# Designs tried in a protein design chat: VH-VL binders against Large ribosomal subunit protein uL10m (mRpL10). Part 25

Target 1, 224 residues: Large ribosomal subunit protein uL10m (mRpL10), of Drosophila melanogaster (Fruit fly) (q9vpl3)
Amino acid sequence: RGKINIQRPKAPHYERARVVAVTQPKYPELPKAKSCFKTRAERTQQQQENPYNEIIAREVRNWLDHSRLVAFFHLSSITADDIFRVRVQLHKQNLHLKSYGSKIIEQAVKNTRYEAIVPLFHSNHCIVFSPDPEKTAALLRIVRRVPQMVLLGGIVEETMLSRNQLVAYAQMPGLHAVQAQLVQTLSQAPGHLIQQLQAHQNSFVQVLDVHAKNQMNEETPKST
Key: E = the ipSAE of ESMFold2; O = the ipSAE of OpenDDE; V2 = 0.75 times the mean of E and O plus 0.25 times the DockQ between their complexes.

## First folded at step 1 (VH-VL)

Design i30 (from i2 with heavy chain H99E E102G D103S S104G G106Y Y107W Y110P; framework fv_imvotamab_arm2)
Fold by ESMFold2-Fast, scan of step 1:
Structure i30 (fold): chain C 224 residues (1-224), chain A 121 residues (1-121), chain B 112 residues (1-112)
Amino acid sequence: as target 1 above (224 residues)
Amino acid sequence: EVQLVQSGAEVKKPGESLKISCKGSGYSFTDYWIGWVRQMPGKGLEWMGIIYPGDSDTRYSPSFQGQVTISADKSITTAYLQWSSLKASDTAMYYCAREDYGSGSYWFDPWGQGTLVTVSS
Amino acid sequence: DIVMTQTPLSSPVTLGQPASISCRSSQSLVYSDGNTYLSWLQQRPGQPPRLLIYKISNRFSGVPDRFSGSGAGTDFTLKISRVEAEDVGVYYCMQATQFPYTFGGGTKVEIK
């Protein structure tokens, strides 16, 4: 049995399967805990209410814990080929595009400093993670070519940043200047930043929620 | 190559303790479940339980819960099946098998060569 | 627990002739993801089990094309189109849809 046999592709690792298949020879391996979700437990615990969600929520917490850059996006309708190309470009810069349901995100961030982000993920959304905050400029450059992805905000060095603040961060030269601005941002009212983020994005999310619900209802088969 | 190698045959008396082993090689040991299967002489196959070595999460078939203990030592890529007190009814061939997966499919490969346990009084 | 029933218990067959083994489950083997985790294993005398077929009809690597699987829901079949001497052994169906995983009782294929 050949793992290299193209007629019998090697074992998929859930959310990373496509990325690994394309970029594996040139890029570092994802931690096994993030790629293998104890597949058997997921399959055989059907009687439990959403055991899958808790497994994936642990993955989200691991990404948040090990990433110095986290960016949140609204994701409009996009083809599989287009999102695949974006994922490949991001992966080359050590940027990891992930998509999770709102309930999973809520479970992951519950009772953490990041709980305030939950309202951002009511409709179609995705998150980009990276251990390297200096890749913010590369991230924004790549996403600029993808009109289906709309930046909502992010977290840099554990500091919540609005869309405009994240754009400004990307334009800052060097580590010293970046840290100076983050200190100034933190010295302002923390509640003001979070409130500002939620107020701006909630209006957008609410419009998208109405559209998404109508879209979902129209796509549902007319059955008994 | 991916393989599972099991410990040698055992001959025991009722009431004795026993621990048999299954050593994995050629793959990332902590990323795959390992299952244990019993085959009594002349009988079919029975699932006993499974373990995920990465965090020692263990699941037992109801008929084997409390009868055996499954464990793993990831530092030496070895899974174990153990009895605190053997019974004559434990006489059987015991196999270990890796739960593999591919593109959303799940199967058991490879299988160990088997460990024959004979409990006689 | 899901009960797996195999028929026949034994299948004497002449070399070059086909053999067919049936497997029935007490419950549907369709998992919530839409997949059916039904496998077929071969055990030759004195050897450990060997995977032949997974997910109803997918042939495992190295398995000859004379082996084929079919079925859906609760009723599954393994067919050997032309039995060879090396095919002598016991064949088991197994399900991994629900824990505990369970095996069929086995079907002994032998040459007459």
Scores: ipSAE 0.000, ipTM 0.407, lowest interface PAE 13.2, mean pLDDT 75

Design i31 (from i3 with heavy chain L99H G100Y Y101G S103L L105F; framework fv_imvotamab_arm2; at its last look DockQ between E and O 0.14; V2 from the best seeds 0.00; counts 0 for: pae E 7.4 > 2, placed apart)
Fold by ESMFold2, look of step 4:
Structure i31 (fold): chain C 224 residues (1-224), chain A 118 residues (1-118), chain B 112 residues (1-112)
Amino acid sequence: as target 1 above (224 residues)
Amino acid sequence: EVQLVQSGAEVKKPGESLKISCKGSGYSFTNYWIGWVRQMPGKGLEWMGIIYPSDSYTRYSPSFQGQVTISADKSITTAYLQWSSLKASDTAMYYCARHYGDLSFDYWGQGTLVTVSS
Amino acid sequence: DIVMTQTPLSSPVTLGQPASISCRSSQSLVHSDGDTYLSWLQQRPGQPPRLLIYEISNRFSGVPDRFSGSGAGTDFTLKISRVEAEDVGVYYCMQATEYPWTFGGGTKVEIK
């Protein structure tokens, strides 16, 4: 059968992976200790699991690192032939259609500024990558004829944009306009996020309050 | 056209070092893994290890861990397999192959024959 | 390590007749993501391996439709519906579900 797959690595990345795994190390010739053995065994098993996921996560990370345009879509039911035709149309414009599992995405973006995108991948989805942010207009034109792909938002020049911001970006005629829009987005993102979260939180409280009132009224019978 | 071109055949003596190369072309080199596979004379295929050229992350088969070094230079789209001290048992054909997600090894180099004898 | 066992070791076939190659793994090849990373390779005499089938049954680009793959779990089959002279060579199954990745021992297809 061969030997265990966990080895003190000699390759640079195996050494860095071992160091990054901030788990209590255990060495041979150590007297048996209950707590230490449990921690060592858990770390070893975690290091061995899901090697395919590691491969794909690195591919996703590379696409994210080298794409100036990333667009996220919800993907409803679509035939394999139809999605293939869309992929071909997108590829002609240097737009690369991909889909990944949520755990792969989570692993790919761990400890990056892109961790906020992980919830988008718990439902059926797809992602479009491109090195050319000026292809945003072409992307939206192609996808307009594909109602199964619903735009959720995107990343342009390392800046996260909402659906509406990405649509507005696509209408800009040149790189200078893109730079101005990105500066506006960055300047407003922290403040707007706080205000939007507060508004959504207040709206949620109001919905709960209305629900409580409706429950009181439903317990009171009406005539006729 | 995706192509992997390996360095030429090598004849070596035990104890000598060796570094063989695999140059990729026709695709984005950093988006794909490169794996190395050994085929001993008259035998089947053995997976030696794999490297992701974007960050040089590697995984080795336990049978080859510590016996070879896999590396890559993404600036010249080239992966390498090297020995610090060859043994007669290292006589074999060595292939590099590209790996992408679920496709397994989709494109293969032509092979590099390494002969180690006194 | 996952052991991949191929049968037969040699498959002499009359030109134009079918050939069938079996591959059995020592444990399930179903990955935690639900997919099965089993592939089939062909190595013609004097040539490097080439990919025929990936993920059990998907033909790689340029592979004739006389090649088909099937199976599940631990049992997999490659079929050649009508063997042609160019199909002579050694066929390998391979798993990439878990490290280390492993190959079957090979099946030599030859013309009677």
Scores: ipSAE 0.048, ipTM 0.546, lowest interface PAE 7.4, mean pLDDT 77
Fold by OpenDDE, look of step 4:
Structure i31 (fold): chain C 224 residues (1-224), chain A 118 residues (1-118), chain B 112 residues (1-112)
Amino acid sequence: as target 1 above (224 residues)
Amino acid sequence: EVQLVQSGAEVKKPGESLKISCKGSGYSFTNYWIGWVRQMPGKGLEWMGIIYPSDSYTRYSPSFQGQVTISADKSITTAYLQWSSLKASDTAMYYCARHYGDLSFDYWGQGTLVTVSS
Amino acid sequence: DIVMTQTPLSSPVTLGQPASISCRSSQSLVHSDGDTYLSWLQQRPGQPPRLLIYEISNRFSGVPDRFSGSGAGTDFTLKISRVEAEDVGVYYCMQATEYPWTFGGGTKVEIK
């Protein structure tokens, strides 16, 4: 009489297993104690079409359309106070920090050129907007001091940039600075060319002068 | 500096039409909502509605739906509140205020006093 | 409509003493996006309202640190740690979680 292993009962015959599976009372899942702290993800999933979402989505779209610099950040365990501090710092630089739910972002960018950004918003995120792409360096400087803000990427002048590309962009001299340098270089080029052309002529004249002087000295008869 | 400047006080009779204005300056007018809030004499604040100047999308409180018209001219960064026919009960201070996302109404106009009396 | 109930209606306070104003909503003000759109406004006599606190506890720019907001769900509190003469006025809570947006009835803060 095989020892009934009480800890691992032999799987019932297939037919019995099927009957048992069908006859098992489906107990209503006890409402999972709504942890007071619904994760942002859980909160975002329950986003019923709230008229307010439409309003916010509209704002998001408007910011996207009018911003020449958009940066996307992941927020890792940042406090409200920290966010506020960063917001103030950014605002002083005409950088606008905003956080939106994933559904709002989806709604905002649906059927737009920005639809590709949706996958970036699966967790706690914030967006920084600016009308000035030259503020990219300032933005990165500020957020570098905020370890809770992780740069994911951005949009600069309608071009989507990876994190690395955005960092590289910030390190480049401003367009105006580059233009100024170019103008300076171009303004100096003609002067240099003229100098080089004149240098050869001057050298030739000097050689001729020396030759002429030498000939004059040879023609002076040594008056014995 | 962000400023909302409203038109001056109005004294009207019942049945008259009225349009008051709120001019925004010091910020991108099209990026923020403008709301209107009524305050009757000695009473609290009442939300009337909001407009998004960028596309003039408007939402009204049910209590004010059909009673007033909110509009905006983004070219001159001005929002409007208008009545087709004023009532004595419309006597109140009217405030415009800027709204954006989580900041609520962050900047307010100085208010426009509307007095409707026979 | 969400009904916002403020208590007390009037709060006489001695200068330098703390004040506390309560705002209760008829339903949760937690929006589907996870944020709570509760704000506190101050209206001084003869002046327009001024934003003090947004999203429960965030002080708006230029607002003194003696003002603080707290709460969750349906119960919210504005605290003034040390009331100053300039703090005299009516305070309103406002919800923007659901349309229509609604204000509390106001709490008048006066100096004793």
Scores: ipSAE 0.390, ipTM 0.709, lowest interface PAE 1.4, mean pLDDT 86
Fold by ESMFold2-Fast, scan of step 1:
Structure i31 (fold): chain C 224 residues (1-224), chain A 118 residues (1-118), chain B 112 residues (1-112)
Amino acid sequence: as target 1 above (224 residues)
Amino acid sequence: EVQLVQSGAEVKKPGESLKISCKGSGYSFTNYWIGWVRQMPGKGLEWMGIIYPSDSYTRYSPSFQGQVTISADKSITTAYLQWSSLKASDTAMYYCARHYGDLSFDYWGQGTLVTVSS
Amino acid sequence: DIVMTQTPLSSPVTLGQPASISCRSSQSLVHSDGDTYLSWLQQRPGQPPRLLIYEISNRFSGVPDRFSGSGAGTDFTLKISRVEAEDVGVYYCMQATEYPWTFGGGTKVEIK
């Protein structure tokens, strides 16, 4: 529970050094409190007491302005070791995992084209930034192996995309013209995007129900 | 490799102005805070202030507020520490260091020795 | 301001023996989020400071495992399990829980 709202990825060279150190027995594991998992109560307390809200909002705005790929995730309970491994894998692909409080995000995006994303961050969350939109496919490949992270949507080339639109973008050829056309074709007004992102939250609840049922079936299996 | 390279040693007289520099390389300069730390000869470390290079937002220690100015030029990935009028008591080693969130000062410059004497 | 008090002021130690440094804060370093922003820095003679440990007990990249940090609230300890010749220097604790950020007075580790 440290300054978890202040999540900034390390420079590529710095994270490479940390990756090498992680494979060594003596490299310390990330403490659980530093994972992007965070309770609503903890986020509320940090926002009330955090003297840095304005400073961090500037950092968030800077990341949004310099990133051509931004992806939003719901995060369920995950160990510090597991999230650290994910951060390491993402960083190798120039993908930077961060977490910020909802009020800080609201301050950062107020009166910008990104204001519509605020509702996504009222629960456990994390966000991935990259200057390279071609890394969307790598991002989705890594996250597929992390069931605790559920993609909600993202921003590609300053255009807000739903989960399905982001998946479609990742599957397209790497030709710049084709990708630009796809982004423009798939894009939706912020109001419509919010409805789609809220629908993904409902889908996430369904996924959790299926997961719970599958775990129960594993203990008390039933015939197909 | 992450590096912070500081300007060379300075010898000044009381009342003179001075501006020393700290150049960052090997990382995204605008995405990290740069802090300044003073170490007087034979003494410990004192935090002076920090700057966020992206928008030049600064925060100073109360004991240094109004005594120094911290600035940055992101086009050349350089942070600065400046005095309008030096005092003999400003004689010290000055370090710049990178700061981010929940770490501490993780990478440090080599230091700039400032000597102020008549 | 939070005052950071280190003991001892100097720690002469025989090569291969353990060394222990204590740091006491005038106020709790527990942030409102429940984390504790206490770091340990090493400064070898003629060199800039180097980060050893952040948030009480986490070793920074490249820091040997003979260094360990512990503590809570207002009382913190840095331990070196087996002092090596390269460990000679001054060690500082630092808090970043509230502004202004403050350092301990330093503990000099030297070989006797």
Scores: ipSAE 0.000, ipTM 0.438, lowest interface PAE 15.7, mean pLDDT 76
OpenDDE, second read of step 2: ipSAE 0.212; ipTM 0.660
ESMFold2 (binder alone), look of step 4: mean pLDDT 94; pTM 0.956

Design i32 (framework fv_imvotamab_arm2)
Fold by OpenDDE, second read of step 2:
Structure i32 (fold): chain C 224 residues (1-224), chain A 119 residues (1-119), chain B 112 residues (1-112)
Amino acid sequence: as target 1 above (224 residues)
Amino acid sequence: EVQLVQSGAEVKKPGESLKISCKGSGYSFTNYWIGWVRQMPGKGLEWMGIIYPSDSYTRYSPSFQGQVTISADKSITTAYLQWSSLKASDTAMYYCARQLSYGYEFDYWGQGTLVTVSS
Amino acid sequence: DIVMTQTPLSSPVTLGQPASISCRSSQSLVHSDGDTYLSWLQQRPGQPPRLLIYEISNRFSGVPDRFSGSGAGTDFTLKISRVEAEDVGVYYCMQATEYPWTFGGGTKVEIK
């Protein structure tokens, strides 16, 4: 008696097949549980059509255009509470912490001078804006206490800087201090020149005096 | 209360130097820009330039570039406008105004400094 | 430079009547960030300028609701719904979209 292949049951007689087809309870297709996960395509389409995204993109552009200091950070596992704490600390220094979606950033900087920053926003990120480039040191000081914030780079005075360059910039004496030093150095240059010129004159006068004294000594007749 | 107080009226002769001041109070002086605006007698307003007192970053109108110097002393919350050599055409009212850091509005204005240059 | 043209030069108005001032720019005042940095200033006789409106239609703090701003692109309007005696002065539009920042020529509002 051949092993009934339960995996491939023999097609029933045509009459039985008809009866089975008619008696099979048409279970209403379970409404395809709309996967709460909107397909990436649907999410992308909804995000593109959302007038709100355009507004946010404009906001991002506004921040970029009005900021003389922009710093980009990667966020590791950070709690909302920690972010809030950091935000408050930064705000006290007139540093503004913002977080935007990658798509919003892309839209905001598309066809602008800031387009080069797009690759920095592939992960969780935040941006710090400031009108004051001198706040770079303050920013770095605050962020050093937050290990979850990793500096990626930034823009200072419309120049894109690497992480290392930003750190170097923060360590530099203020532009005014450097300018003052330069002016001091330049102001000392004429003084040195004058001293050198006077030194030559003084040496010449000394040589002449020695010559004059020697001539006077030669003209003293040996009193025989 | 936010206030900008300017120095008093000046009467000068052509060729003289002049430095007028604008002192800010009632706000964080280093967090806002200070702009200077000229108003010639009976004329409209002219933007001269702006300064960020924190680092003394300055922008000038092309019309005023090289004609005046804008500076600031953040330690005494004061901005300055100066001429090396005044001309009769410099006769005007000069206003300082506060500009928002992330906006371009002049929200508070000084009372103005009248500069008269006459031979 | 962006040229700002105001009309009329003078606006005599009766107390309690509305006033309207126009400001036209030589180019669009829409900044690359999408915002329009047009402001309206009031200068009363013998006083410094005062901010009334910023970014086309936003009233500055303490400004009465009788003042309103509107417009887009290159055409902007300041309206006073009911002119009061204290509204006498010169009104200026200002653009800050591009450097150098420029003012309109001013409109003198007077009481008839």
Scores: ipSAE 0.007, ipTM 0.511, lowest interface PAE 9.2, mean pLDDT 84
Fold by ESMFold2-Fast, scan of step 1:
Structure i32 (fold): chain C 224 residues (1-224), chain A 119 residues (1-119), chain B 112 residues (1-112)
Amino acid sequence: as target 1 above (224 residues)
Amino acid sequence: EVQLVQSGAEVKKPGESLKISCKGSGYSFTNYWIGWVRQMPGKGLEWMGIIYPSDSYTRYSPSFQGQVTISADKSITTAYLQWSSLKASDTAMYYCARQLSYGYEFDYWGQGTLVTVSS
Amino acid sequence: DIVMTQTPLSSPVTLGQPASISCRSSQSLVHSDGDTYLSWLQQRPGQPPRLLIYEISNRFSGVPDRFSGSGAGTDFTLKISRVEAEDVGVYYCMQATEYPWTFGGGTKVEIK
């Protein structure tokens, strides 16, 4: 019920503002309404402590530990329908496209050998997992047709690879063929000099691998 | 090879407590969930609950919440299913099974523990 | 809870003939992550269950290729192309898309 009917001709702007202020319901301050809205910092802290994040972080750790192929992508704007079609194509090849928030990734890899990947997830991202490293070529063929997904790098057989190294891995013939090619090259070598050059190159690669592994796994794994 | 080995058959009276075990070997025990599944005589499978041994996080089926306790000891790679007070209706075969966090399928199963509760 | 309904209850099959088992869910089994967590288990008489198929159509290690899974959404099928004597047992579908995880009632495969 109202007791007074408000007239329709509008007052000048200042009088309208005053009339609106006077006719607005007088509400006391509602502390619960104010407390219902947390600050951005409080929301970020709440997300880190969310039990749901703990469950999903275990999922991410399991994917990383049980996948022999992990590929990291930057993800540009893409429709839900388009990403669904990509996911279906990947799934047919035993390739699993997953998206996780940066906080969940950080929580999952903290104090593990994968901690070095955290900087890759500062912007929009997705990850493809597979138990089969031979699917790297199939992965790159599918993703080649998806310009919104940009390859950043990956992990193959527990070794962190840059984008270019992962692309090169996909182009390599199978292990048997690579071994045969290496054996053939070695059998044609003049001996001592070629052996020394290859040993030197392998030593350098090993040093880089050790450095990369130390960077990826600076801290020893912690038991929970 | 992955193996889950369960404790032997039990014959109990109503009101008694019981704790049965499931020992995992051949894999990283803390990286997998362990679930418990009940099969009453001549009936199908019922999921009871799961535990993540790394931090002992548990999730129970609503039908079994408060009826049983699931626990694990990662130092001896063993999960447990426990009753404070058995009922005749608890007579069943109990299986433990391993599960990945992302797959959610039960891939390897124990041989089962037959629990008989006689009136 | 998601209810899993299996048909038939019992399937007597002649050796070497195909067998087909249907599993229907009361709700879509597509998880929010885009995957479908539908598995098939085999339980031979006096033995524990064993995993046959996971995520609709993927054969578990050591499972013969005569077993195949198919389906989407709410309707799933397990097929045995040529039933062998060792295939006698009870077959269960299971969903792990939503808690609580639920099993179908089982289908008994018998040899005629």
Scores: ipSAE 0.012, ipTM 0.482, lowest interface PAE 9.0, mean pLDDT 77

